VH-VL binders against Ribosome-recycling factor (frr). Designs and how they scored, part 28

Target 1, 187 residues: Ribosome-recycling factor (frr), of Petrotoga mobilis (a9bjd6)
Amino acid sequence: MAKRSSYAKEAEEKMKKTLEHFEDELKKVRTGRPTTAIFEDIKVDYYGMPTPINQVATLSVGEERTVVITPWDKKMLEPIEKAINSSNFGFHAINDGNVVRVSFPNPTIEERRKLVKAIKEMLEETKVALRNIRRDDIKKVKEIKNEGSISEDEAKKFEEEIQEILKENEDEAEKIFQRKEKEIMES
Short names: E, the ipSAE of ESMFold2; O, the ipSAE of OpenDDE; V2, 0.75 times the mean of E and O plus 0.25 times the DockQ between their complexes.

## First folded at step 15 (VH-VL; framework fv_pozelimab)

Design i1 (from g4 with heavy chain G105N; at its last look DockQ between E and O 0.91; V2 from the best seeds 0.00; counts 0 for: pae E 3.0 > 2)
Fold by OpenDDE, look of step 15:
Structure i1 (fold): chain C 187 residues (1-187), chain A 121 residues (1-121), chain B 107 residues (1-107)
Amino acid sequence: as target 1 above (187 residues)
Amino acid sequence: QVQLQESGPGLVKPSETLSLTCTVSGGSIRKYYWTWIRQPPGKGLEWIGYIYYTGDTDYNPSLQSRATISVDTSKNQFSLKLSSVTAADTAVYYCAKERYDWRKNPYFDYWGQGTLVTVSS
Amino acid sequence: AIQMTQSPSSLSASVGDRVTITCRASQDIRNYLGWYQQKPGKAPKLLIYAASSLQSGVPSRFAGRGSGTDFTLTISSLQPEDFATYYCLQDYKYPYTFGQGTKVEIK
């Protein structure tokens, strides 16, 4: 494979980060499988300060479709329980005096379909982000060309490379989506 | 900010086809599910159907045989056709954006202003 | 289709009153219930989603409760701008279905 230009490489790096973010966000999307990732964005009242749960407790996947949240301070049991039960995630948290157990009910087929629609939106957002990177980086190439720093032929080559990278990353985004869709529908 | 605008004839004759278009601005039509909802004068709301840019559609069974929703991504528009209209189809027709967030149950966050379609001879 | 039974159809209230509207689903819809406010000549406006989540920008006097089949919208202290028609919407299963609406009028 011909060595890609520095401009193309920059675009590639940005797009990879975008995909990583997409994948990370998808991990938070609930499926039939319990996950601790879903709690990353939930904040609890920690002595008057909204604090992420993972900064005040240890989270682990338990048995029987549960997540177990063990607070470092037992005083946080109630705040954690309250925060989760007040969330729109549809989880039920129970404080047993030592830990907070969160049950993950098996989503109905209707719920699964809705989740798939949700991640479709996420996919489209990701694609838009990738295209924006392409746009910006191609613009940069054109500017450099106009400044006389690179030839017309070089600029064309660089643009083509960026386009190829976009295609690769869009394809990858689709694969990531498909894997998650499968997980949602089959878990 | 997404904006929706309904357009089409305000008067349709019985047995004819009602045709409406929703123009989306301030956002890509590819990202969301788009919905038609109608409201007869002085009555409640009825969900008609939705479309996704890929062509995925679903309809209210009550209108399934008569309703067709389509999308034109090049124009950033989606449309509703309702065939064989009667006086019962007189309503304000709304296009709306359905939001799917896995953290939030689906909801309609943006609506057109609505357009009255009267079925009359 | 899931039937949504909303009650009452209309009510008269005064500014400052507590208003409660009920919506019952013909089957379990979990928390897939939204509340919308509609003023004359306007499109419905989202107030509550997921049965109890307040939409951004909506006053805190609005509250949604319930899960499964029984849901309530409460306006703790009715304000002049709250006189409108309210609709519940189940978005659990297609076709989506609305309640019949509740018109909140000035007493």
Scores: ipSAE 0.812, ipTM 0.947, lowest interface PAE 0.5, mean pLDDT 95
Fold by ESMFold2, look of step 15:
Parts: structure tokens; sequence; C-alpha cells
Structure i1 (fold): chain C 187 residues (1-187), chain A 121 residues (1-121), chain B 107 residues (1-107)
């Protein structure tokens, strides 16, 4: 009763990693509060190679709704500024010769509503990934039953465990979404 | 790759209800924002409204009293009903998929081919 | 509703010409402006989103500029397949509204 099968533990591990990915992606979504995570997917030209910005610079949160980007090589100031200003997130980057500072203006109510719609899409993608894990693991249980390695009663119990784990993880995904929604609308 | 296809009667009598269905293939209707847009012959485009599969919806205020958008997740379809039609409702009707990507502004990336609905007789 | 005014309503141009179409919003829409191309008998096709971002698979001769209320679509060297009607769309606030269109024809 208290002990989960190996099939349930496999499903639980995969679903937890799926939720970790969802939460990590949500950290990148703009709010009324600045964060460095949003810049980690922006690439800059480094010696002819598209390179993630955090591999050529240190990123930190500054005062007054800014992020400060300090490149290790000052020759990267202009490429970093260009890469940020070319993004479609509405960032405005200022290059002062030492660092690149990015201002995070408060989103309008309409922009906040659009961000909430965007994370709803991310939530649904996460739920699809969770349901795929359930489907695959239920298939494995049915195969083992058909091979005779477990009884019909055992297979049914393992399938119920996997379904319970899915429900738990879908509920947690919803809670993660609701926390981010609140942050977007209220920050 | 998502594909959209409009279907429904091409001729509707005045005062009756125009009813169209958009069938979604190559993707799940439980994602994205599903939109109806129309274009009177020789004229510009008019946004009608959208639906999300959970029931979230909004309509052009000019059509709000007459338009209903609905979704049937079991058939992977969404529909438009427009009541009390007149000749002014004659148009090509498009269904479209809207994305709200957090890194990008919203946009309509896939459209159906469109279906002409004529209101006459 | 936010009114979108396109200029010109039509233009004639030759292959190789630089073509510029303008779109003006009745209020500030930040960068929530898309450009769509429509050929006769076809659905509109997205070219530019977020005022200046090129959609995947769209040729680089298309460029969008602007923010706030004034926006442009430029075709740097017009090709035979570019003769079409072009629409701007504000997607800032419901109801979404389109400009009236700009028909680009062979001179």
Amino acid sequence: as target 1 above (187 residues)
Amino acid sequence: QVQLQESGPGLVKPSETLSLTCTVSGGSIRKYYWTWIRQPPGKGLEWIGYIYYTGDTDYNPSLQSRATISVDTSKNQFSLKLSSVTAADTAVYYCAKERYDWRKNPYFDYWGQGTLVTVSS
Amino acid sequence: AIQMTQSPSSLSASVGDRVTITCRASQDIRNYLGWYQQKPGKAPKLLIYAASSLQSGVPSRFAGRGSGTDFTLTISSLQPEDFATYYCLQDYKYPYTFGQGTKVEIK
C-alpha cells in the first residue's frame, strides 16, 4: 500500500523531470520583476559562432528593474547589445563601454494577459508530456502481464498507481502555473 | 504540422443561422487559440473571435450578440454559429491557429483555405 | 476598437523595385503588429510578427519596422511571386483589427 512498484517509480521520476523542465522554462518568462534567465537562450556572434550569452558574460540583476551583463571581453559589448535589441521581447539595452544594461519596463495589462496565455500553452505541452509517460508505462505493464510475469490483478494495480501519479503531477503542474500567473499579473 | 479545414453549407437564407466547422489535423485542439476570421468578397479581413479548449473565448463586439464559437475535443474540431444573418454576412470564412509564445508576440501561423458563405434568397 | 490605416491602398511596381507599405494605428500598440500576404483565392500568410521579426521560411527581402503607431513593410527587391495584397494586423488588444490592405500590382 505504501510501497510503489518499479513501474510507478519510473513514471514518477520521468514526470518529476518533466515538471522541472516546465518550471525552469517558466522562470524565463517576463514579469514585472527582472530576471537573468530570459537571456540564457539569446545567442551572440562569438568569433563567427552563435554562442549563448551566458558563455561570454556574467549576468546579474541590477537596481531599478535592470539586468547587468558584464562580458569577459569588452569586444563583446556591441555584439551582445545587438543580439538583445534584435530580440522580440521589447528589451532596450544600453552599452556604456563597460557593461550592457537592459531595462525591464512594466508590462501593460494587455501584455500581462498575453503572457498568461503563453504559459497556458506551456502548461498544456507539459500535460501532454505527462500523459505520454503514462501511456508508455501502461503499455509496459500490459506487455509484462501478457508475458505472464505478473497477474491480471497485479497489472491492474500497477496501472492504477501510474494513473494516480499522473493526477498528482498534473495537479502540481497546475499549481506551478497558477503561481507564475499570479506573479505575472501582480508583479 | 497543423492543418485546418473549414466545412459547412455555402448558402444560408437571411435571418437563419450560419454554421461552420473547422477540423484540426496534425495537432491537438487542446492547445493553441482557435480563431475565426472572415473576408467579404473584395473587402478586407475581420476578426470574429477565438476559443481555447477550456471554454475561454472573446468576440468582436460588433458580432458578440450573434456569434458563438464552440469546441468539440473528441472530434478535434471547433465551430462558429452566427445567428440572424443578412447579406452583409456574405464572406469567405477562415479558421486559424493563434500562438501565444512567451518569447514572441501572438501570431496566426496556420489558416484554413477558407470557405465562401453566401447569404441570399 | 483600434483603427489600422494602410497606405497606399494600391501601388504598381516592377520586378526589382523597392516597395514600402505603411500602417498607422489609432493608438499605441507597442510592437504588436503583424504583416500578412494574401494571393487571390488563398488564405493570408504570415510574413512579419512583432513588427520586425521575420517568420520562418519567409525571404529576407521582406523587412518590418516601427513601434508605437507607425509601421512599415519593405520589400527590398520585388520578385514576381510578391505581387499580392498585403495586410497589417494589430494583435495588441481585442478586437484584433486589420488594415484595409495594399494591393501590389505589376506596373
Scores: ipSAE 0.441, ipTM 0.770, lowest interface PAE 3.0, mean pLDDT 88
ESMFold2 (binder alone), look of step 15: mean pLDDT 92; pTM 0.940

Design i2 (from g4 with heavy chain D101E; at its last look DockQ between E and O 0.86; V2 from the best seeds 0.73)
Fold by OpenDDE, look of step 15:
Structure i2 (fold): chain C 187 residues (1-187), chain A 121 residues (1-121), chain B 107 residues (1-107)
Amino acid sequence: as target 1 above (187 residues)
Amino acid sequence: QVQLQESGPGLVKPSETLSLTCTVSGGSIRKYYWTWIRQPPGKGLEWIGYIYYTGDTDYNPSLQSRATISVDTSKNQFSLKLSSVTAADTAVYYCAKERYEWRKGPYFDYWGQGTLVTVSS
Amino acid sequence: AIQMTQSPSSLSASVGDRVTITCRASQDIRNYLGWYQQKPGKAPKLLIYAASSLQSGVPSRFAGRGSGTDFTLTISSLQPEDFATYYCLQDYKYPYTFGQGTKVEIK
């Protein structure tokens, strides 16, 4: 494989970061499988300060399709329970006096289909982001060409490389999506 | 900001086909599900159906036999055809964007202004 | 199709009043319920999604509650701009279905 130009490599790096972000966001998407990732964006009132749950408690996957949230301070049990129950994530948190348990009931087929539609939007958004990177980096190549720093042939080559990288990353995004879709539909 | 605009004839004869187009601007038609909703004068709202850019569609069973929704990604448009119209099909027709966020919705966050279609001889 | 029964069909209220609108689903729709406001000659506007989530830009005087089959929209203090028709929408199962609407009129 011919060594890619520095411009192409830069684009590749940015696109890879975009995919990583996409994958990370998908981890938060609710499925039939209990996950702690869904709680990463939930904040609780910690003595008057909105604070992420994972900064005030330990989260673990429990038995019977639950997540167990163990606060470092028992005074946080109620705030955590309240935060989760008010989050509109569709989860029900129960405070048993020691921990907060969150149940992950099996989603209905209707809910699963909705989740798939949701991640489709996420996929398309990711693809748009990837294409924007391509656009910007190709623009950069053209500018450098116009200033005489690279030849027309070099510019063309670099653009082609960036296009190829885009295709690779779009394909990867699709694969990531498909895996998550499968998880949603089969979990 | 996404904007939707309905277009088509405001008058259709009975038994003919109602044809409307929704033009989407400020965003790609590929990202969202797109929906048609209608409202007869002085009455409530009726969901007609949706389309995704891949061609995935579903319809209200009440209109399934007569309604066809299509999408043209090249024009950033989606359309509604309703065949064999009667006076009962007189309504303001809205196109809308449906959001599917796993934390939120689904919900219709953007609507066209609506277009009145009158079925009359 | 899931039937959405909205009540009342109309009500008269004054500015500053607390207004409550109810919507009942014929089956369990979880929290897949939205509330929309429609003014004459305008398209519906999203107020509440997921039964209780306030749409961005919507005043806090609007509140949605409920799950399963029974839902409520509350306007804590009615403002002049709130006179409109309100609709609930279930988006749990296709076909999506709206309530009959509640017209909030000035007393």
Scores: ipSAE 0.795, ipTM 0.943, lowest interface PAE 0.6, mean pLDDT 94
Fold by ESMFold2, look of step 15:
Structure i2 (fold): chain C 187 residues (1-187), chain A 121 residues (1-121), chain B 107 residues (1-107)
Amino acid sequence: as target 1 above (187 residues)
Amino acid sequence: QVQLQESGPGLVKPSETLSLTCTVSGGSIRKYYWTWIRQPPGKGLEWIGYIYYTGDTDYNPSLQSRATISVDTSKNQFSLKLSSVTAADTAVYYCAKERYEWRKGPYFDYWGQGTLVTVSS
Amino acid sequence: AIQMTQSPSSLSASVGDRVTITCRASQDIRNYLGWYQQKPGKAPKLLIYAASSLQSGVPSRFAGRGSGTDFTLTISSLQPEDFATYYCLQDYKYPYTFGQGTKVEIK
């Protein structure tokens, strides 16, 4: 006796993780407000080793669209400044001898449109991941049907459950995208 | 590993419609932006326009009244129609993939090999 | 539309030479400038995006500089495979527009 919802539960758990990943990646995409999350992908040379900035400094949101990076050790001011200014992210950092300040100019309308196109690409990547989960779990259901462990009618029911879970998660992915799009265009 | 291939008639009569298809392989057309660019023989490149798989499109204003880009997701293809052609529309036509990455910006990373379309009677 | 003025239109150079190609935009395009290489009978190939970032697989002898309205592509030591036509492209605002091109020929 196979659990009626075991295949649906597996698909649901995997798809939920996929959506969490999508949301986490969207947090890194800027809006009109600076955030420290966008520095998670930047590493600095710390005694010869690439090290995340948050392991050598405190990051906070400052005044007027800035992020303030306060290193534990002033020797890291110049390495942090260089790592940020050499990134392709368009950040401009100034080292004042005590902190590194990163200025985030307001995006132009053209830049905001490009950001929306970027998160549309991320949305479609997420939908591909969701559809791959459906494909893999439907394959498992068909295999146990062909082995005789479940009936044709049971297999059809499980496949329908997996398809409904896909639809629910695609709809949620779309809602997540639309919320971020609004933030980008209206921030 | 995305690959693009242009196809369509190489000869079109003046005043008729130029029609080209780009077949996408090694990836899904349901991602990225899909663009047509042309190059008259011995001359520079001109951006024609793009389509997203949902139907969203934009065109070079110089061609907007004559150009239509469409997508067929079931065939993994997108197409260009250019109406009322003249000899000035003789060019090599390229299809291309346009990427938008938040940390890199826009760029065209994959191009078809191009197809020459000659407008003559 | 944003006009891109590329110079020179052509140049003649020898293997090992340093060459510089300039591109000027009719308005501020920030860093939304790409450089493309095209060999006869082939499609353009991306070299540089975002004005200065080298595309993966492109040799390090290619370098892009500039922002705003003035941009350069430099080839530090010209190789036989570098004889081609080079185009800049602004991708800041539709319609995206190319420079006229610079043909690099063997002397």
Scores: ipSAE 0.582, ipTM 0.848, lowest interface PAE 1.9, mean pLDDT 88
ESMFold2 (binder alone), look of step 15: mean pLDDT 92; pTM 0.940

Design i3 (from g4 with light chain G34A; at its last look DockQ between E and O 0.24; V2 from the best seeds 0.00; counts 0 for: pae E 6.3 > 2)
Fold by OpenDDE, look of step 16:
Structure i3 (fold): chain C 187 residues (1-187), chain A 121 residues (1-121), chain B 107 residues (1-107)
Amino acid sequence: as target 1 above (187 residues)
Amino acid sequence: QVQLQESGPGLVKPSETLSLTCTVSGGSIRKYYWTWIRQPPGKGLEWIGYIYYTGDTDYNPSLQSRATISVDTSKNQFSLKLSSVTAADTAVYYCAKERYDWRKGPYFDYWGQGTLVTVSS
Amino acid sequence: AIQMTQSPSSLSASVGDRVTITCRASQDIRNYLAWYQQKPGKAPKLLIYAASSLQSGVPSRFAGRGSGTDFTLTISSLQPEDFATYYCLQDYKYPYTFGQGTKVEIK
């Protein structure tokens, strides 16, 4: 493969970051498998400051389809329980005096289908982001061309490279989606 | 901000086909599930069906034999056809955007203003 | 199809009153229930989703509760702009189905 131009590489880097973000967000999406990732965005009141749970407690996957949250300070048990129960995730947290245990019931087929629809939206949003990167970077190439910094042929080449990179990343996004879909439907 | 607008004939004769179009502006017709809902005068709401830009569609069983929903991504529109209409099909027809959030679940966040379709001879 | 039974069909209330509307599903719909407000000549407006989540921009006097089969919408202190028809919607399973509506009228 011919060495890609610096402009194409920049686009690639941005698109890869976009995919990484997409994948990270998908990790938070609940499936039939308990995961601690779902709690990454939940904040608790820590002495008047909203603080992520993972900064005040240790999270681990427990037995019987549960996540166990062990606060570093027992005073955080109630705030953690409250935060989770108010998060609208549909999970129930129980404070046993030592840990907060969150149950992960098996999602119904209807729920699984809804989750798939949700991640479809996420996929489309990701694709839009990728295309926006392409648009912006191609625009940049055209501007540089117009400034006389690169030739018409070079500009065309760079644009083609960016297009190719977009296709690659769109394909990858689709693969990421498909894996998650499978996980949702089969877990 | 997404905006939806229904358009089509306000009067349809019995046994004919009701045809409506929803034009989406302020956003792509992709990504979301687009829905038709109707409301007979002075009555409640009835879900008709949805369509996704890929062509994935589902209908209310009560209307499945007569309803057809289609999408035109190039025009950023989706449409409803209801065949063999009767007076019972007289209603305000709404198009709506349905979102699916893995945390929030589904919800209709944007609606058209609705268009009255009267079935009369 | 899942049947949604909404009660009452209508009620009269005064400004400042506490109003409660109930919706019952014919089967377990988890928390997949939404509440919509509709004023005459207007499209329904989303108030509550996921049974108890307040839509952005909706006044805090509106509250949704419930899970499974029994749900409630409460308006803690009725305001003049709240006179309308309210609908519950189950969005757990297709076809989606609405309650028959509750008209909140001024006493």
Scores: ipSAE 0.834, ipTM 0.955, lowest interface PAE 0.5, mean pLDDT 95
Fold by ESMFold2, look of step 15:
Structure i3 (fold): chain C 187 residues (1-187), chain A 121 residues (1-121), chain B 107 residues (1-107)
Amino acid sequence: as target 1 above (187 residues)
Amino acid sequence: QVQLQESGPGLVKPSETLSLTCTVSGGSIRKYYWTWIRQPPGKGLEWIGYIYYTGDTDYNPSLQSRATISVDTSKNQFSLKLSSVTAADTAVYYCAKERYDWRKGPYFDYWGQGTLVTVSS
Amino acid sequence: AIQMTQSPSSLSASVGDRVTITCRASQDIRNYLAWYQQKPGKAPKLLIYAASSLQSGVPSRFAGRGSGTDFTLTISSLQPEDFATYYCLQDYKYPYTFGQGTKVEIK
């Protein structure tokens, strides 16, 4: 009896982490406003080691759709410039001897439409992950029923609980998507 | 790994409707943009249009009045109907999977092997 | 519709040659340009997307460059399996449009 909430608790925790990951990935997706989040997955050569830019520099939003990258060590200016210009984000980085400035061009209407299509793909991937969590946890409940540890009525209740948690998390994923879609199209 | 396979009649009479189905295996149809592209014999490639599983579509203006793309999520398939065909519609027809990567944009990463449809007699 | 013009329409080359194919768009397509290889009797195969990004499993002898309206595909050392027809594709704006193709033939 004490294990009833543990089946749902595990599913709920995994689904919540899945949504947090989705939201974190969406923060990287460009909009009409520059952000520093888009640089989190770019690595620079730091004394021979691939190192995230945010571990060797301070990133800030500057004037006129620019991100300003201020390395703690000026020797990193050139490696940072090179790493950004080699990315496929389409950004142009300029090293002025003190900072690296990255132009963050305004997306065209066509680019905004493509970004919305891209986050639709991310949403569906998130939904698949949520459904896999449900499938795995329902399987565990059925195994425990077949072992005789819980009744058929208890198993049905636990499965219904897991299904409700899935629905809630799918609805939240959709809301997260809609907020980002609006930001992309209206920024 | 996603695989695409076109199927349908290889011969269609003029004025009739060309009907093709693309079967998706190794993945779900509910995620990507699904596209038809054709290639007349000895000529280049022509984009026909796409569908998303919710029904969102768009077509090449040159074919818009005659082309219909549809999806059947229960069968993991999408289809093309092209009405009022003529000899000019003779081509190899490909289905393709379109990805939208937010860093890199769109691209077609997987294609079916293609099916020749001849409009004759 | 955005017109894509490839040059040359055909070329003759030997194994080991450097081959360059160009593609010009009738308007600015940013970096929304892909390159496809098609061998006789087979479907097109993606080589390059986003103008310069190499598709997984494609040999590093293939390189894409360009932005805006002018793009190139380079094969640094032509191999026997590279004799094929190559197409560029703009995927910036519907309708998506292909170049007319470049046939790479044995000299």
Scores: ipSAE 0.644, ipTM 0.860, lowest interface PAE 1.5, mean pLDDT 88
ESMFold2 (binder alone), look of step 15: mean pLDDT 92; pTM 0.934
OpenDDE, look of step 15: ipSAE 0.828; ipTM 0.957
ESMFold2, look of step 16: ipSAE 0.095; ipTM 0.652
ESMFold2 (binder alone), look of step 16: mean pLDDT 92; pTM 0.933

Design i4 (from g4 with heavy chain K31R; at its last look DockQ between E and O 0.78; V2 from the best seeds 0.00; counts 0 for: pae E 2.1 > 2)
Fold by OpenDDE, look of step 15:
Structure i4 (fold): chain C 187 residues (1-187), chain A 121 residues (1-121), chain B 107 residues (1-107)
Amino acid sequence: as target 1 above (187 residues)
Amino acid sequence: QVQLQESGPGLVKPSETLSLTCTVSGGSIRRYYWTWIRQPPGKGLEWIGYIYYTGDTDYNPSLQSRATISVDTSKNQFSLKLSSVTAADTAVYYCAKERYDWRKGPYFDYWGQGTLVTVSS
Amino acid sequence: AIQMTQSPSSLSASVGDRVTITCRASQDIRNYLGWYQQKPGKAPKLLIYAASSLQSGVPSRFAGRGSGTDFTLTISSLQPEDFATYYCLQDYKYPYTFGQGTKVEIK
């Protein structure tokens, strides 16, 4: 493959970061499999300060489709339980006096379908972000061309490269989505 | 901000086909599910069906045989056709945007203003 | 189709009153229940989704509770702008179905 221009590489880096973010967000989406990632956005009241659960407790996947949350301070058991039960994530947390256990019941087929629709929205949002990067970087190339810093032929080449990179990343986004969809429907 | 606007004839004769279009602005039609809902005068709301830009669609069984929802991504529009209309189909028709949140499920956060369609001879 | 039974069909209340509207589903719909407000000549407006999640911009006097089959919408202190018709909506299973509505009128 011909060495891509610096402009194209910049676009590629931005798009890769966008995909990484997309993938990370998908990890939070619940499936039939217990995951600690879903709790990353839940905050508890830690002595008057909203604090992420993972900063006040250790989270691990337990047996029987559960996540076990072990607070570093036992005083955080109730706040954690309350935070999870009030999060509307559909999970039930139980405080057993030592840890908070969160059950992950199998989602119904209706729920799974809804999750798939949700991640479809996420996919489209990601694609929009990728296209915006393309737009901005192509605009930059055109501006540089107009300044006389690069030739028309060079500009065209760079734009084509950015387009190719977009396609690659859109395809990758789709693959990421498909994997998650499969996980949701089969887990 | 997403905006929806219904358009179409306000009067339809019995046995004819009701045709409405919803124009979406302020956002891409590709991102969300789009829904038709109707409300007969002085009555409650009835869900008609939805469509996604890929063509995925579903209908209320009560209207399945008569309703057709389509999408035109190039125009950022989606449409409703209801065949063989009767007086019972007289209603305000709304188009709506349906969001799906993986944490909290679906909801209709944006609606058109609605358009009255009267079925009369 | 899942039937949604809303109660009452209408009620009269005064400004400042606590108002409670109930909705019962014919089957378990988990927390897939929304509450919408509709004023005359206007489209419904989302108030609550996921049974208890307050839509952005909606006053805190509105609260949704419940899961499974029984749900409630509460207006802690009725304001003049709250006189309207309210609908519950199950969005658990297609076809989506609405309650028959509750008209909140001024006493």
Scores: ipSAE 0.828, ipTM 0.959, lowest interface PAE 0.5, mean pLDDT 95
Fold by ESMFold2, look of step 15:
Structure i4 (fold): chain C 187 residues (1-187), chain A 121 residues (1-121), chain B 107 residues (1-107)
Amino acid sequence: as target 1 above (187 residues)
Amino acid sequence: QVQLQESGPGLVKPSETLSLTCTVSGGSIRRYYWTWIRQPPGKGLEWIGYIYYTGDTDYNPSLQSRATISVDTSKNQFSLKLSSVTAADTAVYYCAKERYDWRKGPYFDYWGQGTLVTVSS
Amino acid sequence: AIQMTQSPSSLSASVGDRVTITCRASQDIRNYLGWYQQKPGKAPKLLIYAASSLQSGVPSRFAGRGSGTDFTLTISSLQPEDFATYYCLQDYKYPYTFGQGTKVEIK
């Protein structure tokens, strides 16, 4: 591992959070296997306050392509069922008096191809965010050079470090995309 | 906001190649899927095909042997070539931007104004 | 290719009327159905995607319904700017295909 300047460290931290966001959004994208992550964006009315489902229930992957939502309080069964069935995600939830079960139909081949194209769009959006971080941090280095706080040679070194960090994070974004693509196509 | 503008010769002789360019402004061509759609005067719409900036493409089978879509990332443009044209290829040609919503699927959110190409001797 | 059949091919209506246009697919397209509005000399404009999702900036008088093979577009109270031709589009499977259009004319 090479030592990095404070400018490269700042860029690295910002880019790492950008990749975490990308990974979190990808978890919501359906595959041939059900996942609980898609429900993170769904809120249920709890005493008049929109509350994330995972704060009032345990979510787990059940059998036969289902997600099982087990509320701590059975009074929440109907609000959870209503929230899921009213969502724009197109789920169908069944409330059996103990849990809410959500069925995930298998995506067709055509749907899987569309999902891959959708995550390609998400990947490119992530790359734009990474490049914006580089632009902003290179601007800071140039300002410090123009103020006389660092030499032209020092500024060039810092800019090269920031470019190196961008490449590393673009490569990691691609790896994250490829893992999800494989999951979509092969599940 | 992304804007698309078609350009190219409005008159093409039979058996020649129709050649059009779509210029993308207000955004990078290195995103989204870029599509050509045509409409003969007074008639309905026909999807021609798309391209992604890496070269990934697909065509309407009815045009596949004659149509080529290409992308020039340095000019932020994509193009359509349609060879061996006849009067049946007279149409308004549109370029369009396709989005892929991971929940619901694709849609065309932005279209160019369209350019009429007439095939006539 | 998936054939999309719109009905009616044209209709006459007055401002304030409720208008319904239907679109039928030759096979199951799930909810991969868009509705587009086109005025003379203009490009199509997206109204509805995913069968029922309203595009940003489109008035709420436009509503899409349906799934599978049968879909409708409803305009709840026709306005002067709504006189246009409407197309459905299946974007489930390549080649994407449009319906033949429904021309909405002033009475």
Scores: ipSAE 0.569, ipTM 0.835, lowest interface PAE 2.1, mean pLDDT 88
ESMFold2 (binder alone), look of step 15: mean pLDDT 92; pTM 0.942

